# VHH binders against PRELI domain-containing protein 2 (PRELID2), part 1

All scores and structures are predictions.

Target 1, 189 residues: PRELI domain-containing protein 2 (PRELID2), of Homo sapiens (Human) (q8n945)
Amino acid sequence: MGVSVDVHQVYKYPFEQVVASFLRKYPNPMDKNVISVKIMEEKRDESTGVIYRKRIAICQNVVPEILRKSLSTLVILCWKKVSILKVPNIQLEEESWLNPRERNMAIRSHCLTWTQYASMKEESVFRESMENPNWTEFIQRGRISITGVGFLNCVLETFASTFLRQGAQKGIRIMEMLLKEQCGAPLAE
Positions, changes and structure headers below are counted from each chain's first letter, unless a header gives other numbers; antibody chains are not in Kabat numbers.
F, E and O are the ipSAE of ESMFold2-Fast, ESMFold2 and OpenDDE, as the mean of both directions, binder to target and target to binder. V2 is 0.75 times the mean of E and O plus 0.25 times the DockQ between their complexes.
Where letters were taken out, [cut] stands.
Atom coordinates printed by the task and the answers are left out, and those that the model quotes come from them; centres of patches stay.

## First folded at step 4 (VHH; framework vhh_ozoralizumab_d1)

Design A1 (from A0 with L108F)
Fold by ESMFold2-Fast, scan of step 4:
Structure A1 (fold): chain B 189 residues (1-189), chain A 125 residues (1-125)
Amino acid sequence: as target 1 above (189 residues)
Amino acid sequence: EVQLVESGGGLVQPGGSLRLSCAASGFTFSSYGMYWVRQAPGKGLEWVSEISYSGSSTKYPDSVKGRFTISRDNAKNTLYLQMNSLRPEDTAVYYCARETPEYWFSLFEGSFDYRGQGTLVTVSS
């Protein structure tokens, strides 16, 4: 059924600052895998004030690098035979719903490139912390499922959990650095 | 994978007390807010208490405020509900539930409104 990773982080900064930093997160020299992000659709609901955005991110295909770290000749040979793993870039579709009145934001992302062989989905929420209104909670769930590439299913799923965990940690570090640079010291309390 | 198992329900007389517990497994318990909800016979679900991931913040509806106390032990992955001054109106099946952002259900098949099997509380003479 694949692998999933849940993340919970508290940013000791107000919701508006955290959302602004998130929207400015890429491109970033700390994450060279994200090449570009383009806004495809943006609309506001007049009754609720909710802002919907659809963005497409172009990212480097890191699967060849993951497989290259394998010491198995069999893994390398199978990688060479699966054409979908050879694409240079991956497209991710991101949908977000920003609710400035309720001070929350929901985000959904999924991979467009490998739908026949892999499912990569991520759902995230930024919201005002229940423990302190000047803090922001970030809750994220990522899921990767791989099918149709033979024994590579097991190999790639072995790396999928580590990939999701490390990706989340990198994202958190980038956000913390942006918040410190743009907004100053975290709010104690 | 995610499991919530409630216990501690039973029959009590009006004015009595009960403590419910919920054993959680299959997720990082300390990273999620938790809820107690109940369903009285022939009624819909009613929220009865809420606790933050660290345990430092709690909320109650007026119907139970001052009588019920929610708490958690993150080291033991356990959620508690202390119920005092019980009334016949508190008769219900009580469920432990995990906080889930509204939009998570869209990514996965079926509902991931993680709720246990429930424990029955009957308040009568």
Scores: ipSAE 0.005, ipTM 0.286, lowest interface PAE 10.2, mean pLDDT 77

Design A3 (from A0 with K59Y)
Fold by ESMFold2-Fast, scan of step 4:
Structure A3 (fold): chain B 189 residues (1-189), chain A 125 residues (1-125)
Amino acid sequence: as target 1 above (189 residues)
Amino acid sequence: EVQLVESGGGLVQPGGSLRLSCAASGFTFSSYGMYWVRQAPGKGLEWVSEISYSGSSTYYPDSVKGRFTISRDNAKNTLYLQMNSLRPEDTAVYYCARETPEYWFSLLEGSFDYRGQGTLVTVSS
């Protein structure tokens, strides 16, 4: 079984401003769970102009906070007996491909922690809006699959869904704040 | 050379069943996630199902969830799609596809870098 969440947003800002804000997203006071971000690899394709970038983010494990908000005794007992969820930090790998000629950018992220028990992946695209070339369309899909945990799958899927939805909402809020702060008011409609 | 060869399509009555197969060669099949995607006449590509490299995780859109089952046999380098309770709107060319490390994802098509020639499924009385 798996859980997925889809996001579709239109930012009323030019592609270059949206991408710049995304690349400058961290460190950010709105996301205190991100401890560090390191660029591991960066290269430009001479023929296409595409810029490939690989980053690794180290984040505070927020699963304890999500579970702590549950009032269910069963959920609390499951947390205490499933040691795999008690790591202090999680690692995320992000790969991005920026195409400045076509004004689009693809991003792929996945969790390097818990790979033996869960797969957490996110795919995103920023592209020039088909409705207005001064606007940017953002499409994102997040997925979490639970493997090898047996009867706890239904409980973990509920929290995976909550994690994906809260992460998506937080990401949108951070981007909106950065765009407003760094680029001014959105372009009039 | 990477090759994906689909088979199992045909004409079937509404409510019927079909099982599609995809034979993979030219790469380490067990190291890649796999997709089934389809294209109805005159329409764009629609993702139908996704399976992880080990076969432990599967995903479906609501349009086929509960009716279609994706599976794989890594020892035989073969991907399967079991289609039950078929409807006229399932009529399409079905493609097997390999998960891509390449850029430019389509959320409608899934993320893939190689696709087979396809197999036609027609659901009609």
Scores: ipSAE 0.000, ipTM 0.185, lowest interface PAE 12.5, mean pLDDT 73

Design B1 (from B0 with L108F)
Fold by ESMFold2-Fast, scan of step 4:
Structure B1 (fold): chain B 189 residues (1-189), chain A 126 residues (1-126)
Amino acid sequence: as target 1 above (189 residues)
Amino acid sequence: EVQLVESGGGLVQPGGSLRLSCAASGFTFSSYGMYWVRQAPGKGLEWVSEISYSGSSTKYPDSVKGRFTISRDNAKNTLYLQMNSLRPEDTAVYYCARETPEYWFSLFEGTSFDYRGQGTLVTVSS
């Protein structure tokens, strides 16, 4: 089965401030899930100024934490029954392309764990807003696809949808907090 | 060149205390959050504590909460970990780590680091 969540957000801050806040971590009770990151590749294109980075992260499996807050007992029981999902850590690959001249940044990530049974992918873009050059547009799509589940399709689809939506909403909240802490009040028009 | 140098490790008896230090250079220390992470013999890396760039926010896992205190001196580019009531389970190599300037805005969001020091060994044994 396939489930996706789309996010379209406007941050009322200049591109440079939004990208700087996005690229800086902030100690936050919710953000302890990435245990380690290895930079596999980094290069700057001297003609375009684009900065490419490829990273592999080892992340704590957040499914148990998110399931604790689930409103569905059946979803929790279904997930716990599947042994392949009980790994302690998961691996992610992230690629990013920062274009400071064009004032945009593209990010894509995907899960390297469970690839035979599921795919988890995320694509994000930050760009200067067309409405106001002092604002930044953020577009993100998260996708989870699970193959050949049959009987469990509806339950797992509901879980995957909830998982993606909760992640997106948490991310937006954290970005707003980071921007206010590092850059002050948003720019009004 | 980014450099992190830990010190202060050693042998201590259960219930004892140690203070670890990390000297940072090659970057604007006051602009980055910092972490302490550890690796016990035969085990993976474990997050121990984190502190914001300003020092206004600190976080700990339940395993060390109330016993360990992270702090920083931005004027001296130095990170500290005060460890009290040490247990044999705290035996590990302790690493100072700089937060990744790149932040993963995704369902797997969390703390990560891009540089760590050589580590300092803490042995808690009777």
Scores: ipSAE 0.000, ipTM 0.149, lowest interface PAE 12.0, mean pLDDT 72

Design B10A (from B0 with S106A)
Fold by ESMFold2-Fast, scan of step 4:
Structure B10A (fold): chain B 189 residues (1-189), chain A 126 residues (1-126)
Amino acid sequence: as target 1 above (189 residues)
Amino acid sequence: EVQLVESGGGLVQPGGSLRLSCAASGFTFSSYGMYWVRQAPGKGLEWVSEISYSGSSTKYPDSVKGRFTISRDNAKNTLYLQMNSLRPEDTAVYYCARETPEYWFALLEGTSFDYRGQGTLVTVSS
């Protein structure tokens, strides 16, 4: 059984501004854990206008920090005995499909680290709000599925749920900050 | 081979108008954003205007906003710059430029365009 987190957010800013802020998220003082981002592939479909981009992000492994804040002695003891979680960096693959004509963008992220033990995926959509064309709807689903080691599920599931929640919360905060700084106050109409 | 050929420059009096044209060939014109940039005598390049691949979005710096209008005809692979209320400060060689194939991401991330033409001289003098 996996762990999942759902987010539904309305940004009271036009689609183009929200997408621009999303693409300019790095470098950012609020996201010190991102070490580098490399563009691996870019292409445009001339028929549809859809722009595909593949990026790889290298992030600092924050598992020791997250587990140190755990209230469970057993979680800490399990971590000390599990070498598979002791890696210097975490690699994330991001694919995006931007449709400027229809004013929507789909994003898919996969964790490339720990693939033997866990599947970590995130799917996101930005789209023009049906309520107001000057607003942008953001829907995100994070999912982690753990395989193989039942007696370590306490450690892995705690990490998974914390990782997904902190990632979603931090992402929203960074976007709100960037939109306010670059575009001014949110649009009520 | 990507080619951009500018035309329409000339001598005009202050307050006059000129229309510049850029004929594009060697690529799918309707799939690229386009720019006009200029270089005044003894100065660096200055961005003048940009237009999206469909023509739905245009941008201008304050120095020309309200006086210049960028437009395109995708059926004819041609870019235009309508220049009104010309000033001596508008004297420059004007260049047509193509942005990268991934123009939408390039524009959002603030990157540069990859091709420009040979230019057309505009002189604003009495």
Scores: ipSAE 0.000, ipTM 0.123, lowest interface PAE 15.5, mean pLDDT 71

Design B10K (from B0 with S106K)
Fold by ESMFold2-Fast, scan of step 4:
Structure B10K (fold): chain B 189 residues (1-189), chain A 126 residues (1-126)
Amino acid sequence: as target 1 above (189 residues)
Amino acid sequence: EVQLVESGGGLVQPGGSLRLSCAASGFTFSSYGMYWVRQAPGKGLEWVSEISYSGSSTKYPDSVKGRFTISRDNAKNTLYLQMNSLRPEDTAVYYCARETPEYWFKLLEGTSFDYRGQGTLVTVSS
């Protein structure tokens, strides 16, 4: 079964500061799940001025901890019989398109680990807020879909729901802390 | 499950007015920007209007600016489009759409706007 989570957040900081904080977001002590981030590719489109970046993130595999917290013997047994899910780390690919002229940035991430079992994707946009040019609007959609039917259904449902919710909450908290630390108090009004 | 249900379309004479409505459900309406998009017979999708999540900011293309007004009632989960001084060129199926990241990627990839409603037909003829 598929699971999706939608997020909308307003950061009361200028677009340039929010983007800079996002690009410096990881590694971060507040999110021990992200181990490293490496820039693989960077290009500028001459016509539009859009800057494309591709990054690879290495993250801790949190499936064992999520399953342990399930309180369901069947969910734990499903995980135990699929050894490939016990890898220590997972890899995420992130592509971003930063448009400094229009003051927006689109980001697409997907999981490179377990692609034969699940599609795990996240799409996000930072944009200058229509409410106030010194604020930044953030919209995000995360989706996890089963790529096949079978014995992984119990594990994927539990993983998907918990992973997307916890990831969204951590991401927002980390961004708010980084913005306060690096850019000072929010611009009210 | 996100649902958007457009209504209010119909036949109107040039110079006339119509008010379109879009009833939203399945998501926190007040957290998202909203769009009106139209598709004229034999043509592609055209962006018509945009409104911020609170309703305090709006955008229009030159083709409708000064004639169309987008508004929203967050308490009723309803989006509106007030269309005045209608012209034959405004004849189209009108759709409402929620702002999502997919919308931005459609623009980056050069594809049509994403819309989630069934649409409502507006015919302007004399």
Scores: ipSAE 0.306, ipTM 0.676, lowest interface PAE 3.3, mean pLDDT 78

Design B11Q (from B0 with L107Q)
Fold by ESMFold2-Fast, scan of step 4:
Structure B11Q (fold): chain B 189 residues (1-189), chain A 126 residues (1-126)
Amino acid sequence: as target 1 above (189 residues)
Amino acid sequence: EVQLVESGGGLVQPGGSLRLSCAASGFTFSSYGMYWVRQAPGKGLEWVSEISYSGSSTKYPDSVKGRFTISRDNAKNTLYLQMNSLRPEDTAVYYCARETPEYWFSQLEGTSFDYRGQGTLVTVSS
């Protein structure tokens, strides 16, 4: 059936700084497996001010030992399946809707280097915190579905759950480091 | 109704070339990434190539890299696979397949991929 992991994080930085850091997340010394990120499409809705972007990320297909340093655990599951096919890299498609007037951003990602046995999707939201307008909430749901490998479905789902959590934690740490580097100390409560 | 129809398979000698085509209908072809996958007799499905919705990005496994080229014509709703320097181990039924759309909260569960065609046989033999 699949595995999902939910993440809720508060960054004690204004929305604009968090979004800027997210868009500049790669290249990053803590995650050398992301080779490139390119903007494929960008358009603005003049009535709402919403900016739509489509990005393609190309990530190195790495050995399991270094998967904890990857972009996310969703990528790890794809790399694990794709490594059976001897692919050197994987592609992730990311769509985002940035609303600067309402100070929120929705992001949807999925793995393009997908097989009939596994699919990976991730949905994220950055928004102004209800507790403090100078803080930003980050809410993310990752979903991995594995089918068609018989009894291995259970084994793969167990690994997917573990790797998904580890990658989410890594992504949060990278964002915190970038925010401190580019924006200074977090805003006090 | 979503349909994918492969063609262009046949018998070819080692070192030869073939071009496969896939005619797509029943959906907005230009909005979906596409794949070529193959199945040799008695084996499972093997990924052969993929291409992004715009055609700007392609990917291949080492087994076919440098020999196969995937391309698409969004105006004609057609996917292609140019196969060069064919080897006996390339003998398989070749399928084109469509990526899963972005409906993961309600649609992803229980779905591994949307659609593939009926396939076209490629035999590499003297």
Scores: ipSAE 0.000, ipTM 0.095, lowest interface PAE 16.5, mean pLDDT 71

Design B12M (from B0 with L108M)
Fold by ESMFold2-Fast, scan of step 4:
Structure B12M (fold): chain B 189 residues (1-189), chain A 126 residues (1-126)
Amino acid sequence: as target 1 above (189 residues)
Amino acid sequence: EVQLVESGGGLVQPGGSLRLSCAASGFTFSSYGMYWVRQAPGKGLEWVSEISYSGSSTKYPDSVKGRFTISRDNAKNTLYLQMNSLRPEDTAVYYCARETPEYWFSLMEGTSFDYRGQGTLVTVSS
């Protein structure tokens, strides 16, 4: 059981520009709650041209502050007593497959921390738009499922849906800002 | 309630200097990272500077690195931006922003902040 948020966005910019902007550091992730990133695997398939990367990020645990934003006294009070959620850092695993020949990129991320209590996953795809080869389609699904923390399961999942929706909208706004600044006006056809 | 009040903007000549201040209230200032962000006329928002909760770590984009210095006084709940060698392209409304901690489940670009103030206008013109 859990909550999910789906995003479908069209960026009116060529695939190469969107991917380049996505890989930008503005501000870079290392400057925020990301403490370190380690590349575990990086492989290029000579036959397909696909570039595969697997990396692990260690991030500051900001869950206490996120829960505070829920405005739920019950959630906040219960958080204070649940020691299993009070780890200093969380670990995220990201896998990506960039296919320059087919002009698409898939990204899969999941949380390695709290695996016995929570499943936190995100899948994203960038691909050339079927309507216009100078546009890029972006599809993303975020999912959070919480178990093993008793009556908090339902409460935290309800909050998680708001968190996922807010995160998705911010991601879109940031990408639009970066594309406009780095690539100029959107390409209309 | 959280409040951020910017001040110190004004009209300066190219090559001049200004010091911006942000007075914070309604939260534990020393527990949050802080940002300066700006918006030039007809442009989107641009990150200008970042400082950690303790003041031990700062970050700048290349456009202002070496010219701008972010600092904080946790005893006074105040954030500062010292701007030197100002250029016409620095003309913008400058906002003080508090870090809003949020997870990005992917390692995608993440900018996490609140707009709490009205901003302060900086005009660089001869």
Scores: ipSAE 0.005, ipTM 0.157, lowest interface PAE 10.3, mean pLDDT 73

Design B12Y (from B0 with L108Y)
Fold by ESMFold2-Fast, scan of step 4:
Structure B12Y (fold): chain B 189 residues (1-189), chain A 126 residues (1-126)
Amino acid sequence: as target 1 above (189 residues)
Amino acid sequence: EVQLVESGGGLVQPGGSLRLSCAASGFTFSSYGMYWVRQAPGKGLEWVSEISYSGSSTKYPDSVKGRFTISRDNAKNTLYLQMNSLRPEDTAVYYCARETPEYWFSLYEGTSFDYRGQGTLVTVSS
C-alpha cells in the first residue's frame, strides 16, 4: 500500500529567481531535518543549455519521532526490535534537469536508505507560467510505499501521508520566505 | 575563447546620460544571465545590475535604481546599460560579466559571474 501527495502552486516571481531560490533552499533554519546537501555531478550541454545536477541530501532519521507521536507502547516496542529502522540518517538522491532557454526544470528525488523495504520518491516541475511569463508554475508529486517491515507497514504509511503533506507546506513557506528575502515583493499582472 | 567587449564610455557632465554596450562571443549568449559591475578609482568591485537570460527579470542596487536600465538583444548577442541622471560618484570602469553556472547549482555566496570584459571608463565631471 502506498500514499501520495500532490502540490500545484504559482509563484508570482520570474523563473530564474524561483529556481535560484530552490537551489539555495538547504541548509535552512526552518528545516532542521536536512543536515547537508552535496553536489555529486554537474553537466552542462552547450548546444541545448540544459544543466543536469545530481545531489545527495543527508537528513535526520525521523522514524523514532513518528513512532513516539503514536503514544503506542506496542508500536514503540516493534520499532526497538527492527534494527533496519535504527539508522542514524536517511540519504536522498536528487536529479534535476534545468533548461534555462525553455524556462523549465524537472526534478526527481528518491530515498537511498531502506530501498529493499521502502520507496520514497518525488517528482517536481518548475516552468514559466503560460498565463504570465513573469510567474512560475510549480507542480510536485510525492509518494511513499513501505513493504517488508511486517506489522509496521500500515503504521508507517499512515504517518507518511501526514509527513508528506506537512513537508510540502513547509517547502512552500521556505520558498516564499527566500523569494521575498532575495527578490522583494511578488510581481502583479 | 569567451569574449566580452564593452564600449560607450566617456566623459559626461553631471545629470547627463550614457549608453554602454557589450558584445559577447564564444558562448551561447541567450543561455546565460548577465551583469554590469563597476570599479571606482581606489575602491572595490561593485554590482550595478543584472538581467536573466531571457531579459524578463532585472535587478538593481539602491545606488542606481531608477537611474540605470539593463537590457539585452539575444539576436545580436549584445548587452546594454542605459545610464541616466549621472552623478560624480558613478565615475568608474564598467565591466560586462557573464553569470557563473555555480550560481544556479547550490548555496553560492561568492561573485555570481565568471568571465568579464576589459571594461569601459565612465567619467562624470565638470
Scores: ipSAE 0.000, ipTM 0.126, lowest interface PAE 12.0, mean pLDDT 74

Design B3 (from B0 with K59Y)
Fold by ESMFold2-Fast, scan of step 4:
Structure B3 (fold): chain B 189 residues (1-189), chain A 126 residues (1-126)
Amino acid sequence: as target 1 above (189 residues)
Amino acid sequence: EVQLVESGGGLVQPGGSLRLSCAASGFTFSSYGMYWVRQAPGKGLEWVSEISYSGSSTYYPDSVKGRFTISRDNAKNTLYLQMNSLRPEDTAVYYCARETPEYWFSLLEGTSFDYRGQGTLVTVSS
């Protein structure tokens, strides 16, 4: 079945700084799993000022590393026999809509690798905080659904859960570090 | 109890004007962005206008830009839509809607909202 992670974070930095840091988040030495991010499309709506971007991220396949740490010999043997899981990289497609006038940004990401076996989707919003216009609210929903792999479903669900939890936590830490390094100390309450 | 009550709709000839109002209650109106959306007979919902919680930022699709003006009075918990140069294709039920942080949306994907009122009918015909 599916696994999910929900995040609600307030960054005590202005919206423009948070968005700029997000767009510069990768590549980053703190996350060696993200190899590259390439902008595929960029469009600006003249009437609204909304900027649409489509990016492709190339990430290291971390399944071998996670399975290597498994306590189950059968899980490891099963994975070794499924060559399709041994690709060197996975690809993520990200679409974003940045509204600089309204000070919000919506983001959708999905995995392009293994779509026959799994659906990996993430939705995020950055927006000006209602509590303080110099703060930015971040809400994220990550979802992974696994189908079509039969015997490997439990293995992939364990991977998916670990991937979403570690990814969310690492993402927050990277953003906090980038904001601190590039924009200085967080704004006080 | 969140309530949104629209008013001001009616029958108008092409080129005419109408002013819609929405009375909000049951929540902190000044903390939410607001929308006007419409639904023409037999069609889906269409975004008409957006306004930020403070009223400082407003947005319109090209279909109504320059003809419609959204505004709000946070002291009175009221949202407005001034509609000028009305066209037959503006015929629809108009809804006042509240933005929610739980919805994932953008101007390019369409608009989402958690509450809307009962609507007010605007008919533009000769």
Scores: ipSAE 0.000, ipTM 0.109, lowest interface PAE 11.6, mean pLDDT 73

Design B31D (from B0 with S31D)
Fold by ESMFold2-Fast, scan of step 4:
Structure B31D (fold): chain B 189 residues (1-189), chain A 126 residues (1-126)
Amino acid sequence: as target 1 above (189 residues)
Amino acid sequence: EVQLVESGGGLVQPGGSLRLSCAASGFTFSDYGMYWVRQAPGKGLEWVSEISYSGSSTKYPDSVKGRFTISRDNAKNTLYLQMNSLRPEDTAVYYCARETPEYWFSLLEGTSFDYRGQGTLVTVSS
């Protein structure tokens, strides 16, 4: 019914460089699944300096591509019966809280598509590493909870786990590429 | 909401010229400095030009200095990039960007922008 993927990554780059790369992550040629990102709201807290930002991302529906690579004809046939999975795009809402003073950033995102059938959400934290102030720790948890559609488990659970796993790995690769392009080689002790 | 919409990209011969436009909305355009940035195939983001809120100050990297001219029309909320003597190396997606009012990225050299448009493709070939 529910699947989750946890990520713990240390980027050997200062917090400011990692956050700047994250904020410039989209649009990116390496991630053609992200079509657009729009900033809907932005404000700063005067006392803490925390910058709040709300963004909406429009992403290509990758379910057909994931299922194309499946060896299971039954999974593909189940998907063809469910028109809801055939939407052209997926909409994600992202909220972030950037604290430049404390050198941390919290991010929450959730899927606006399919909300009547599934809850798809992600929580992430970037923070200064306790091991080295020139390194950044990234912790992310993605979760998909499926409700009221038990007979579709053959499709939805396979999609959910594959989607979260591939998304996490792709995100790490894009961040590493952007950091190398913008900031050069990783910093080491 | 803040919106930046680029236009004017296309296919052009080496030595040719193109003029890019950026339509801004959702903020007081005349209060912000503006940038043009580009991303060539397989490369990172490169700063191309910068203009102050009034248009009185402009900056360019050596790669485009003398060939590109940034300008703005505050009455029309529009940013422009005049590109002359185009080379194959100028092939890229060009983005319009707004300077960061809070300067949270002031310690990061090279760029200080918060909002970026969707981009317009410029191809310099044959």
Scores: ipSAE 0.000, ipTM 0.093, lowest interface PAE 14.7, mean pLDDT 73

Design B31Y (from B0 with S31Y)
Fold by ESMFold2-Fast, scan of step 4:
Structure B31Y (fold): chain B 189 residues (1-189), chain A 126 residues (1-126)
Amino acid sequence: as target 1 above (189 residues)
Amino acid sequence: EVQLVESGGGLVQPGGSLRLSCAASGFTFSYYGMYWVRQAPGKGLEWVSEISYSGSSTKYPDSVKGRFTISRDNAKNTLYLQMNSLRPEDTAVYYCARETPEYWFSLLEGTSFDYRGQGTLVTVSS
């Protein structure tokens, strides 16, 4: 059984400003867990205008910190015995499709670390809001599924939920700060 | 009708200073990040400086960091570049550029982008 977190947010800013802020999101002082981001591939489709980009991010492994917050001696002991959880960094692959003509952007990310034991996937869409063309709708779904770590699967899924929720909240805060800094106050209705 | 008009370029000796201005019209200046880019003869466009819509955030490449200062006056729709300790390698045509959706991906790299103004020539020599 996996853990899923869904986000639906309206940014009261035009699509182009939201996309620009997203692409400039890292590195950022509010998220020290992202160590580096490298562009691996970028191409533009001449017929559609769609811009495809593939990036690889290297992030700090936050699983030890999440488990340390547990008051359970059993959880702490299990973490110490499972070597796979002690890797220093996690690699994430991000693919994005920006469609400037249709004013939407699709993003898919997945974890390259722990692929034999865990699946960590995230899908996001930025699109022009149907309520107001000067607003941008953001929809995101993150999912973590853990298999092959024995009886720790259930325990790790509990902490995976906390990780996804906190990550989503931090992402939204960073975007709001960047939008206010770069684009001014949100557009009122 | 979007217009960016640069001024302030000229001939300066090494170690000298110049202040460039860019007058913007035809759009809501305060809504856009702005950039200074330059092009030396026979070379591509090089990113020189970036400023957020509010003026609170600025960015510079190592080549000009500590010597150049970007600023803006949103009430006057004007962008500025204060250039100090000028070097012969700073010789170039300097362009004022507006952040646009068409090339935000290239702006992320901070290396090259299309200009919107006619440019102003800065020559640093004896």
Scores: ipSAE 0.000, ipTM 0.099, lowest interface PAE 15.9, mean pLDDT 72

